# VH-VL binders against SUPPRESSOR-OF-WHITE-APRICOT/SURP RNA-binding domain containing protein 1 (SWAP1): the designs that were tried, part 9

Target 1, 142 residues: SUPPRESSOR-OF-WHITE-APRICOT/SURP RNA-binding domain containing protein 1 (SWAP1), of Arabidopsis thaliana (Mouse-ear cress) (o49570r267to408)
Amino acid sequence: LPADVAMELNGVLGNLNGTKESIKSAKIWFMQRSPFAPALAEALRDRVFAMDDSDRQMHIVYLANDILFDSLQRRTNLHEFDNEALAFRPILGSMLGRIYHFPQNKEENQSRLEKILQFWASKEVFDQDTISSLEKEMKSGP
Below, E stands for the ipSAE of ESMFold2; O stands for the ipSAE of OpenDDE; V2 stands for 0.75 times the mean of E and O plus 0.25 times the DockQ between their complexes.

## First folded at step 1 (VH-VL)

Design z2a (framework fv_zigakibart)
Fold by ESMFold2-Fast, scan of step 1:
Structure z2a (fold): chain C 142 residues (1-142), chain A 117 residues (1-117), chain B 107 residues (1-107)
Amino acid sequence: as target 1 above (142 residues)
Amino acid sequence: QVQLVQSGAEVKKPGASVKVSCKASGYTFTDYYMHWVRQAPGQGLEWMGYINPNSGGTKYNEKFKGKATMTSDTSASTAYMELSSLRSDDTAVYYCAREYEPYFDYWGQGTTVTVSS
Amino acid sequence: DIVMTQSPSTLSASVGDRVTITCKASQSISSWVAWYQQKPGKAPKLLISDASSLESGVPSRFSGSGSGTEFTLTISSLQPDDFATYFCQQYDSYPYTFGQGTKLEIK
């Protein structure tokens, strides 16, 4: 990840909160830098691991969800993964697992993560094999 | 600044077809699914289905399979819903609604379709 | 299909009253419910998403709560502009379904 992009990301994430507007703004910033998606997705996972608040960790998941849905809409071949789905696929299982098993995490957040996986399945963000793999990794933890 | 503007009211005879349009502005049309919801006079809301304007992919409520057809024109930023073999109980206001995540954040003004003999 | 049942179907209230509308799902839908307001001759307007998240621009007197199968929409200190029909909607699974509506009318 270039140093200037990494610095901009820190600013974006510093302004990130649970509001729809905040998440939408961060998504737009991410999508404008789509060529860096693999490195950016990894940076989001790393941020989740550095966080000590499950509500703030969920904000990163909401952001990832918005990015994945936005990218799905731009998919030219619905049968093949888009750039963002490919970027998030290898890091999502560990990200979700970290939050799911985070000490003192709310049961509401665990249910939310399970529902987000169901929505990704229903919207065909990922194929069923990938969804099953992500769910297993999330529940196995950490 | 987001707007969904629908076509005008229609009066049809039983057995006819009607095609309702929904023109989007103020956002990138292909970035959001477009849903169709109807409301019979004095009744509740009934979900009909959606179209993905980027792919043309659709999902219908089973009740409307074979009866409703959803299409879109990306160059015109317009979604369409055609209802065939009209019956008197198809009399309703038809709404288009934009999906933001799984809920509807913007709605068209509605198109009244009256089916009478 | 998930059936959404609202109570009451009609509610008479006065300006300044605290009003509560209930929505029950036939099976667990977690927090995947939205609330809409509809005034006569107008399209529905989103008020609340994810059971409790207030939509931008909606007055703070509106609030939502609940999870699983029972959800509530509360209006504290009812205003004249609030007399309308309110609908809940589940988006847990397809087909998306709405409650039958609760009409809030002047007492």
Scores: ipSAE 0.012, ipTM 0.586, lowest interface PAE 8.4, mean pLDDT 86

Design z2b (framework fv_zigakibart)
Fold by ESMFold2-Fast, scan of step 1:
Structure z2b (fold): chain C 142 residues (1-142), chain A 122 residues (1-122), chain B 107 residues (1-107)
Amino acid sequence: as target 1 above (142 residues)
Amino acid sequence: QVQLVQSGAEVKKPGASVKVSCKASGYTFTDYYMHWVRQAPGQGLEWMGYINPNSGGTKYNEKFKGKATMTSDTSASTAYMELSSLRSDDTAVYYCARGSDYSPDYYGMDVWGQGTTVTVSS
Amino acid sequence: DIVMTQSPSTLSASVGDRVTITCKASQSISSWVAWYQQKPGKAPKLLISDASSLESGVPSRFSGSGSGTEFTLTISSLQPDDFATYFCQQYDSYPYTFGQGTKLEIK
């Protein structure tokens, strides 16, 4: 990840507050830098691991959800993974697992994570094998 | 102001086709799915399908496959729904409705067009 | 297809009453239910999504609850503006399906 992009990302994530407007702004910033998606997705996972507040960790998940769904809407074939789905696929399991098992995490957040996986399955963001793999990794821990 | 404005009422003969338009304003047209829902006189609501205006991708209720065609024109911020081979039981009010955002928490259809009455009679 | 069944199909009530409308899904749909209000000659209006999330601008006397297969819409103190037909809708699985509707009328 170029140093200037990494610095911009830190600013974007520092201003992320879970409102629809905040998440949309961060999503737009991410999508404008789609060629860096694998490195950016990895940086989002790393930020989740550095956080100590599960509600703020959920803001990163909502951002990832919005990115994935924005990208899904641009697919010409729903059965082929887009650039963002491919970028997030290898890092999502550990990101979700970190939050799911975070000390003092709310039951509401665990339910939201399960619901998000079901949503991705229903909308074919990922294939069923990927969803099953993500759920297993989430529940077994990072 | 977020708004969906549909084309006017149509009267058609059996076997004809009808194309209903739905013009969006006040939001980014490509950020939301556009759903089509019909309601026969005195009946409930029936989901027909949606179009993703960003890709042109569609999802149809199986009942309407081969009968309904959904398209969109992103430059005009307009969605279209065409029904072919009209029968008398296609008489209904046809609504376009935007899908909320793609968050699981907000997937209701939050903005609706005023409806287009399609009457099929000989 | 998931079948959504509402009860009652018609409900007579007076202003100030607490009214409840039930919606049952033929299979589990998590919390992916929306509730709509429709007045004669008008398009439906979204009231609630995700079973319990109140749409902006909808009066707080409306509330939703439930998960899995049974969902409820409650109006805590009925107002004259609330006499309408109410529909539940699932968005768990394609095709999306609506309940048959509950007509809320004066007495």
Scores: ipSAE 0.017, ipTM 0.593, lowest interface PAE 5.3, mean pLDDT 86

Design z2c (framework fv_zigakibart)
Fold by ESMFold2-Fast, scan of step 1:
Structure z2c (fold): chain C 142 residues (1-142), chain A 121 residues (1-121), chain B 107 residues (1-107)
Amino acid sequence: as target 1 above (142 residues)
Amino acid sequence: QVQLVQSGAEVKKPGASVKVSCKASGYTFTDYYMHWVRQAPGQGLEWMGYINPNSGGTKYNEKFKGKATMTSDTSASTAYMELSSLRSDDTAVYYCARGPYYYGSGSYDYWGQGTTVTVSS
Amino acid sequence: DIVMTQSPSTLSASVGDRVTITCKASQSISSWVAWYQQKPGKAPKLLISDASSLESGVPSRFSGSGSGTEFTLTISSLQPDDFATYFCQQYDSYPYTFGQGTKLEIK
C-alpha cells in the first residue's frame, strides 16, 4: 500500500463512525482507489484486529458491506466476482471471526454479523460455497 | 409500496390467549426482521422481540419469554405473535415493525397499524 | 437494561419555534439511536436513525445529533403537523428500550 494512501486510510478510519453518511463517504474514498482493493481490504482487516471496541469494529464491517454491494451493482457479468469481492473474499472470514469472538462483543453485534452474511447470500455478493465458508470461519473462531 | 397490515381488535378474558397477525407486502418478506412492540394505554413503547423470517429464529425480551411466541409463514408473508395467560396489564396496542438486517436492526421504517388487545373480566 | 430518559416530558411551543428534545442513555450506546413521531391513535413513524440519519420523506426541519449517552432531536421552524409525541429508542443492546416520550403541545 503506498505510504500516502496508507496515511489517507488512517485518517478515513479515524473519522469513521456508525452513521450512514460516514460509511458512504469512506466507501466513496475506497472505490476511488479500487486498484489498491486487495491491500486496502487487508488494511481493514488489520485495523479490526488492532481495535478493542466492538462497535467500531462493526463500523469497518458496515464499510466493507457498502463497498461489496456498490461493486456488485457495477458487475457486467453476474457470474463473475468483481474486483472488490475478490479482494475481500480471502480476508473476510478472519475479520468476521475476530469480531464474533471478541471478549467484549455484544450479542447484538454477533446477530448483526449473521444478518450481514445472510444479506450477502440473498443478494449474491458471493456464491453459496463462499458464504458457507465465511460462516464456518466466523463461528469456529481464531 | 411497503405495507404491514395487522389483524383486528380483540377482547379477551384473563387466562385466555390471543394471536395477532401481521401481513407484509411490497418487499421481500425474508429480507427484514419483524419486530413486535406494545404500548399500554397512556404509556410508552415496549420492545417484545423479533423473528427472522428467513430462518424462523427468534429473540425475546426476557420479560416476554414463556409469555409470547413469535412465528412466521414465509409463503403467506405473514408474521404472528401469540400471547398466552393474558392478564389485565397485557391490555395494549400491539405493533409489528420492520427492522433491517444491517446498519443496526433496531430502527423500524415501517409499522403495522396496531392491534388493540383488551383484557377484562 | 439500558434506561432512556427524555427531557422534557412535556414541551409547549408555538408554530415557527425551534424546539429541542433530549434523550439520555444510562450507559454508552454509540450512535445506535432512532427517533420516532407518534400522533394519537396512530403507529409511530421513524424520523431519524443512527442518531443523525434523516429518514427518506421526513422534512429537513428535523435533525438529530449526539453520541455516547446524550442525544438530541431538533425541529427548526415548528409546523402545525409537528405537534405529537416523540420517542427515542436505543438499539445498542438487548432488550431494545424506548424513552418515556416527550409530548409536544400547542402553547
Scores: ipSAE 0.018, ipTM 0.598, lowest interface PAE 5.7, mean pLDDT 87

Design z2d (framework fv_zigakibart)
Fold by ESMFold2-Fast, scan of step 1:
Structure z2d (fold): chain C 142 residues (1-142), chain A 121 residues (1-121), chain B 107 residues (1-107)
Amino acid sequence: as target 1 above (142 residues)
Amino acid sequence: QVQLVQSGAEVKKPGASVKVSCKASGYTFTDYYMHWVRQAPGQGLEWMGYINPNSGGTKYNEKFKGKATMTSDTSASTAYMELSSLRSDDTAVYYCARVPYDILTGYFDYWGQGTTVTVSS
Amino acid sequence: DIVMTQSPSTLSASVGDRVTITCKASQSISSWVAWYQQKPGKAPKLLISDASSLESGVPSRFSGSGSGTEFTLTISSLQPDDFATYFCQQYDSYPYTFGQGTKLEIK
């Protein structure tokens, strides 16, 4: 990830909270840099691993959800994953697993992560095999 | 023009089962979760669970696990909730209500009219 | 489970009054609160989502505010049609839970 983009990301994530407005703003920033999506997705996962607050970790997941859903709406071929789905697919399982098993994590956050996987399944953000793989990795731990 | 139309009132004896239907119209049935909420006479609202009509996946409130069964028929745009081993304290109005597919939503934008289930004698 | 506590349980008011109903969550739920109106013999009707977002077709005299653990529903100038029971609901996490309800009745 270029140093200037990495610095901008730190600022975006430093200002990220759980409000829909905050998440939308961060999503727009991310989508404007879509060519860097694989490196940005990795950086989001790394940020989750560095965090010590499960609520703030969930904010990163909400951001990822918004990015994935926004990209889904722009798919031109219904049978191909979009750029963002491809970028997030390899890192989501470990990111979700980290939060799911975070020490003294709220049961409520575990339930919300399960809801997110169900949402991605129902909207076909990923194929069923990918969803099953993500759920298994999440529940198995980081 | 979104409508959720539920089946009529039921009177059942203890130990029986009841199956309530909820017919959806005016929107794409598979684009929304269908939840079930009950209300005992003079009491508050209690969330029972939901079904995702697109996948058939369900989630139940722990209190209703093994007691309620939620299903759907996509071709008929109808959701069902079956309650087994009825007891007098299952007497309530049962509502279906829809929720948008979104992890940041969980509010019920449209409700069925309710189905009164009375369990007596 | 997240417990939602409403106050008051009953509120008596006159047409034209400003009324406020409060809902407190047992833990932080950000802004993921909805408010419903229920009249006798009828299903609840959504008034407000995301703590403060007014639903289409709901009169502007209804407003919601709050974040974290304390939420408020306000009716700025009470109309005869507003006498009903009001419920808050959290959708931060499963199981979804409701407040016990506030009955708004004529003074």
Scores: ipSAE 0.017, ipTM 0.575, lowest interface PAE 5.2, mean pLDDT 87

## First folded at step 4 (VH-VL)

Design a1f (from a1c with heavy chain E103W W105Y; framework fv_anetumab; at its last look DockQ between E and O 0.10; V2 from the best seeds 0.00; counts 0 for: pae O 6.9 > 2, placed apart)
Fold by ESMFold2, look of step 4:
Structure a1f (fold): chain C 142 residues (1-142), chain A 121 residues (1-121), chain B 111 residues (1-111)
Amino acid sequence: as target 1 above (142 residues)
Amino acid sequence: QVELVQSGAEVKKPGESLKISCKGSGYSFTSYWIGWVRQAPGKGLEWMGIIYPGDSDTRYSPSFQGQVTISADKSISTAYLQWSSLKASDTAMYYCARGGDYWPYSGYDYWGQGTLVTVSS
Amino acid sequence: DIALTQPASVSGSPGQSITISCTGTSSDVGGYNYVSWYQQHPGKAPKLMIYEVSNRPSGVSNRFSGSKSGNTASLTISGLQAEDEADYYCSSYTSDSTLYVFGGGTKLTVL
C-alpha cells in the first residue's frame, strides 16, 4: 500500500463518526482508489484489531457495507464477484469476529453484525456458502 | 436537546393539496433519518416512509408509494409530507420521528407532537 | 404478507409483572434482531421504550425489558404502575431491510 494512500486512509478513518454521511464520504474515497482494494481491505481489518472502541470498530463495518453495496450496484457480470467483494472476502470473517466477541456493547453489536450478514445474504453480496463460512468464523471467535 | 416540532392542524376538502412540516432542532438535522407515521382516528400506527435529509435518500411503504411525497429542506432543518390531491381517507394524525444516523430502521427515538389532518366535504 | 400480531389487550394489578407478545414471520421478527417497542398514552405521541429487541433508550425505566424467542418478541413490564396504562406497539423491519411495520397494538389496563 503506497505510503501516501496509507496516510490518507488514516485521516479518513479518523473522521469517521458512524453517520450515513460520514460513511458515504469514506466509501467515495475508497472507491476512487479501487486498484488498491485488497490492500485497503486488509488495512481496514488491521485497524479494527488495533481499536479498543467497539463503536469505532462498527463504523468500519458500516464502511465495508457501503463499499460492498456500491460495488454490487456496478457488478457487470451477475454471477461473478466484483473487485471489492473479492478484496473483502478473505478479511471479513476475522474482522467481524473481533467485534462479535469484544466485551464493550457486546449484545448490541452481536445483533448488528448478525443483521448485516443476513442482509448480505438476502442481497446476494456473497453466495450462501461464503455467508455460512463468514457466520461460522465470526461466531467461533478468537 | 432534540426536538421535532410539526405544523398545526389542517382542515381540508377532497382534491385539495397539502404540505405539512416537521422542524428538527438540537441535533445535526442532515445526519439522521426522519420517518413519517400515520394514525387514523382510533386506529394503530402505520409506517409511511422515511428520508435522509443529508442526501435526500427517500423510501416509501408500498401502501403509500405514489400517494404522498416526502421531502426535506436542509437550510431550515425541516422535513415535509405532501399530498397533491387529498382524499377523505387521508383524515388522520401524522407524526414525524427521528430514526438512526446510519440505518434507516433503527427505531424512532424522538417524535413530533403530531399534525391532525381532517379531510371532509 | 407481513404482519406483527399482538394481543388486543392485557391487564395487571399494581406491583405485578406483565408481558406483551409480538409474533411475526422469520422475515420480520424471527429472522432479525431489530424489534422496537413503543408506548402511547391517549392524545400523545408514541415513545420509544425498547429498541433492538432488548435495549432501553436513556430515560426509560429498567422496569421495561425486551426479549425474543423464535418468531415472538416480548415486552415485560415489572412493578406495574398506574402510568403504565397505555397502548403498546411493537415494530420490526423485513429481512431485506426495505419495509418497516408496526404491530396492531395492545391496550394495557392497570387494574
Scores: ipSAE 0.463, ipTM 0.801, lowest interface PAE 2.2, mean pLDDT 89
Fold by OpenDDE, look of step 4:
Structure a1f (fold): chain C 142 residues (1-142), chain A 121 residues (1-121), chain B 111 residues (1-111)
Amino acid sequence: as target 1 above (142 residues)
Amino acid sequence: QVELVQSGAEVKKPGESLKISCKGSGYSFTSYWIGWVRQAPGKGLEWMGIIYPGDSDTRYSPSFQGQVTISADKSISTAYLQWSSLKASDTAMYYCARGGDYWPYSGYDYWGQGTLVTVSS
Amino acid sequence: DIALTQPASVSGSPGQSITISCTGTSSDVGGYNYVSWYQQHPGKAPKLMIYEVSNRPSGVSNRFSGSKSGNTASLTISGLQAEDEADYYCSSYTSDSTLYVFGGGTKLTVL
């Protein structure tokens, strides 16, 4: 990531508080930088791994969800992955796995993450094979 | 402007079937969840379930699972709540309401005017 | 499943501030800040007054505010007016994002 984009990302994530408004703002920022989607997604994963607060980790997951859902709505073909979906697909498993096995609020967040995967499956954000792969990676842990 | 218009009041007998409707307008009907809420006379609000008209993803409260059917016809921007066999205890006001654009965020920001269902012998 | 408990009734005089509490069975009152508040006048549909603990939809008076501490969410109405007399319901999604639940409702009387 360019240094300026990385700095902006830090600011965006610093303002992330789990509300739809904060998530929306972060999503908009992300969507405006589509060419960096792969690098940004990776940065989000890295942030999750660096965090020691499960709530903040989940906020990033909700951000990812919002990004993916927004991108889904913009697909010209629902059966073809969009740019953001492609960017997140390789990093989501490990990201979710970090949270899934994090001691703090473990049971609650496991349930939440499982439901989020189900939601992505039902809305066809990812194909079933991808969902299964993500789930397996999530549950196996980092 | 966003509006939800529900079908008219119903007077039924126990054992009869019923299907009430909720028509949305002024927004992308397929992009928001629709929830159904029951309110018995003089009682509080009860969440029954939701549907996403875009793909008909439907979820129920455990209390209402198997008791009612929630559906939608996106071609006419209409959501439905139906009973196969009404009971006297089904007597209540039923509201439809617009939820979020994805689960589980947001509350219900727009509500229908309600449909009164009276079930008595 | 979570249960949300509200006081059955509260009252206040015009101009006063009142607070309605909404207590969950766990710290998951509103999950990740998903608590909403609804106002319902007699014979009318509920109206969303607060979402995500403390946000007001467009058109809702700034006299209405929401907060959360621990497993208790609160709706505060400042500068109480006669028109505020109504039933108020809190609501929340469950922690596993499978259910939506309402509190039992609170009847607000303006004296």
Scores: ipSAE 0.020, ipTM 0.614, lowest interface PAE 6.9, mean pLDDT 90
ESMFold2 (binder alone), look of step 4: mean pLDDT 94; pTM 0.959

Design a1g (from a1c with light chain N33D S91Q T94D D96S S97L T98S L99G; framework fv_anetumab; at its last look DockQ between E and O 0.06; V2 from the best seeds 0.00; counts 0 for: pae E 5.6 > 2, placed apart)
Fold by OpenDDE, look of step 4:
Structure a1g (fold): chain C 142 residues (1-142), chain A 121 residues (1-121), chain B 111 residues (1-111)
Amino acid sequence: as target 1 above (142 residues)
Amino acid sequence: QVELVQSGAEVKKPGESLKISCKGSGYSFTSYWIGWVRQAPGKGLEWMGIIYPGDSDTRYSPSFQGQVTISADKSISTAYLQWSSLKASDTAMYYCARGGDYEPWSGYDYWGQGTLVTVSS
Amino acid sequence: DIALTQPASVSGSPGQSITISCTGTSSDVGGYDYVSWYQQHPGKAPKLMIYEVSNRPSGVSNRFSGSKSGNTASLTISGLQAEDEADYYCQSYDSSLSGYVFGGGTKLTVL
């Protein structure tokens, strides 16, 4: 990841909170840098692992959700993964796993994460095999 | 504490216009969805629509789309529900309620006291 | 559009456990499976009792619990008390509408 992009990412994540607007702004920033989607997705996972706040961890999940949903809407072929979906697929399991097993707000967040996975499945963000794999990795823990 | 205070009861005739209000306090008004719910006398709750005051993102129930207008003035932390031409069938209690922040899926955790609207000739 | 069906009424004696069902038209009760339950006493505004299927807001008695199986969400009230007598409504998010829908409501009578 270029140094300037990394620095901007830090700023974006620093301003990220649970508000609709902050998440939207971060999404827009992310979508404008689609060539770096794989590296950015990895950076988001790393940030989740570095955080000690379950709420802030969930904010990153919400950001991922908005990114994936936005990318879904932009697909030319709904049955083919978009750039962002491909970028998140390899890192989501571990990211979600970190949050799923985090002691703070554990029960509530487990429920939310399970529902988010079901949502991604229902909207065909990912195929069922990928969803199953993500779920398994999430529940097995990092 | 979080509080939603609605405008007073209204007695109107068919064809008249009406705008009722819901003022929020005790929280960041622009950061939470506000929903409107209708309840006709002796009937159940009906979801009408929601608005996010921060960016005025507004969504309506298909049943109420084009029938009412939902708006908000964030400068005074107030949400509105209005009719251009009331019908007798609009007679009901109307509630505003605070939804979630990111998405309104957390349910409505705070409710106004309700505004009774009576429409009769 | 999704529709939520509740029984018109349920009853129970003090101390008993009762369950109110909320059945959706699809395998998912709402796009996200986000189901909320509200309690409404006569002449009062509804009160949130359960959100996101099974989460209980602070201040709500642990006698209230929520669950879901298939296309049916359920509100369970254990140790039924006289004050639990009220109307109960389920609500679900509909992602296709980007909105919500209420069930028809259930009148709970405590015998």
Scores: ipSAE 0.393, ipTM 0.817, lowest interface PAE 1.3, mean pLDDT 93
Fold by ESMFold2, look of step 4:
Structure a1g (fold): chain C 142 residues (1-142), chain A 121 residues (1-121), chain B 111 residues (1-111)
Amino acid sequence: as target 1 above (142 residues)
Amino acid sequence: QVELVQSGAEVKKPGESLKISCKGSGYSFTSYWIGWVRQAPGKGLEWMGIIYPGDSDTRYSPSFQGQVTISADKSISTAYLQWSSLKASDTAMYYCARGGDYEPWSGYDYWGQGTLVTVSS
Amino acid sequence: DIALTQPASVSGSPGQSITISCTGTSSDVGGYDYVSWYQQHPGKAPKLMIYEVSNRPSGVSNRFSGSKSGNTASLTISGLQAEDEADYYCQSYDSSLSGYVFGGGTKLTVL
């Protein structure tokens, strides 16, 4: 990941405050850097692991959700994952699992994450096998 | 167009049961929280609770926990507020309102027209 | 029950600006950006005017603005018009309740 993009990412994530507007702004920035999507997705996962505040962790999940829905609308074949879906697929399980087992607001965040997976399944963001795998990985103990 | 249409006004006696409804249309009903808000005559707004119809996750204000039941039937895009035994103090206007998608706390952007419930002897 | 503190009434003349305050605690207004404002005309359902402290929904006049400082949120209405005469309620998420809390309401009178 180039150093200037990594610096920009730090600033973008520092401005997340949980509001829909802050998350939308971060999504727009991310989508403008689509060629870096795999590295950016990994950086988002790494940031969740480094964070000590579950509210800020959840803001990153909401950002990932907004990115996935923006990219879903651009998908030319529902069965063929778009660039962003492919970038997030390998890192979502561990990212969600980190938050799922984080002690702060644990019960509330578990409910939020389960709802997000249900939402992704109902909108076919990922196929059912992928959703099942994500759920299993998320719920696995640390 | 997003719409929330509530059931009609009710006149009841103390001790009777009641279930009022709120039908959502023009959006993905199961993907948005629905809240219930009470307004007693001449009084302000009071938050009663909220439900996520996709999985029936339901949360109540402490003031209303055990006093009412909030539920939803996602097959007909309808949320419900119900009492097993009405009191005269339940006389109020009851609104349903649409919350955020997976996150409930971003405000209520669409409101039903209200259901007036009158409970008197 | 628990309520955010608003003045009972405020007034202003057409064309003036007014501000309505909404004071809570660090568990609600001070700790989170989940503050909303609603306008309610007599006999009507509330209408969302401001969400997430300072954002206007589509179709809401830019005469309405919101802000917060510490534990106090503010709704400012500039260029007052007769149609602005209504009750105004603030609302915030409150972490101690794991839910919403409303303010007591403010009646705005346009003189």
Scores: ipSAE 0.069, ipTM 0.704, lowest interface PAE 5.6, mean pLDDT 90
ESMFold2 (binder alone), look of step 4: mean pLDDT 94; pTM 0.954

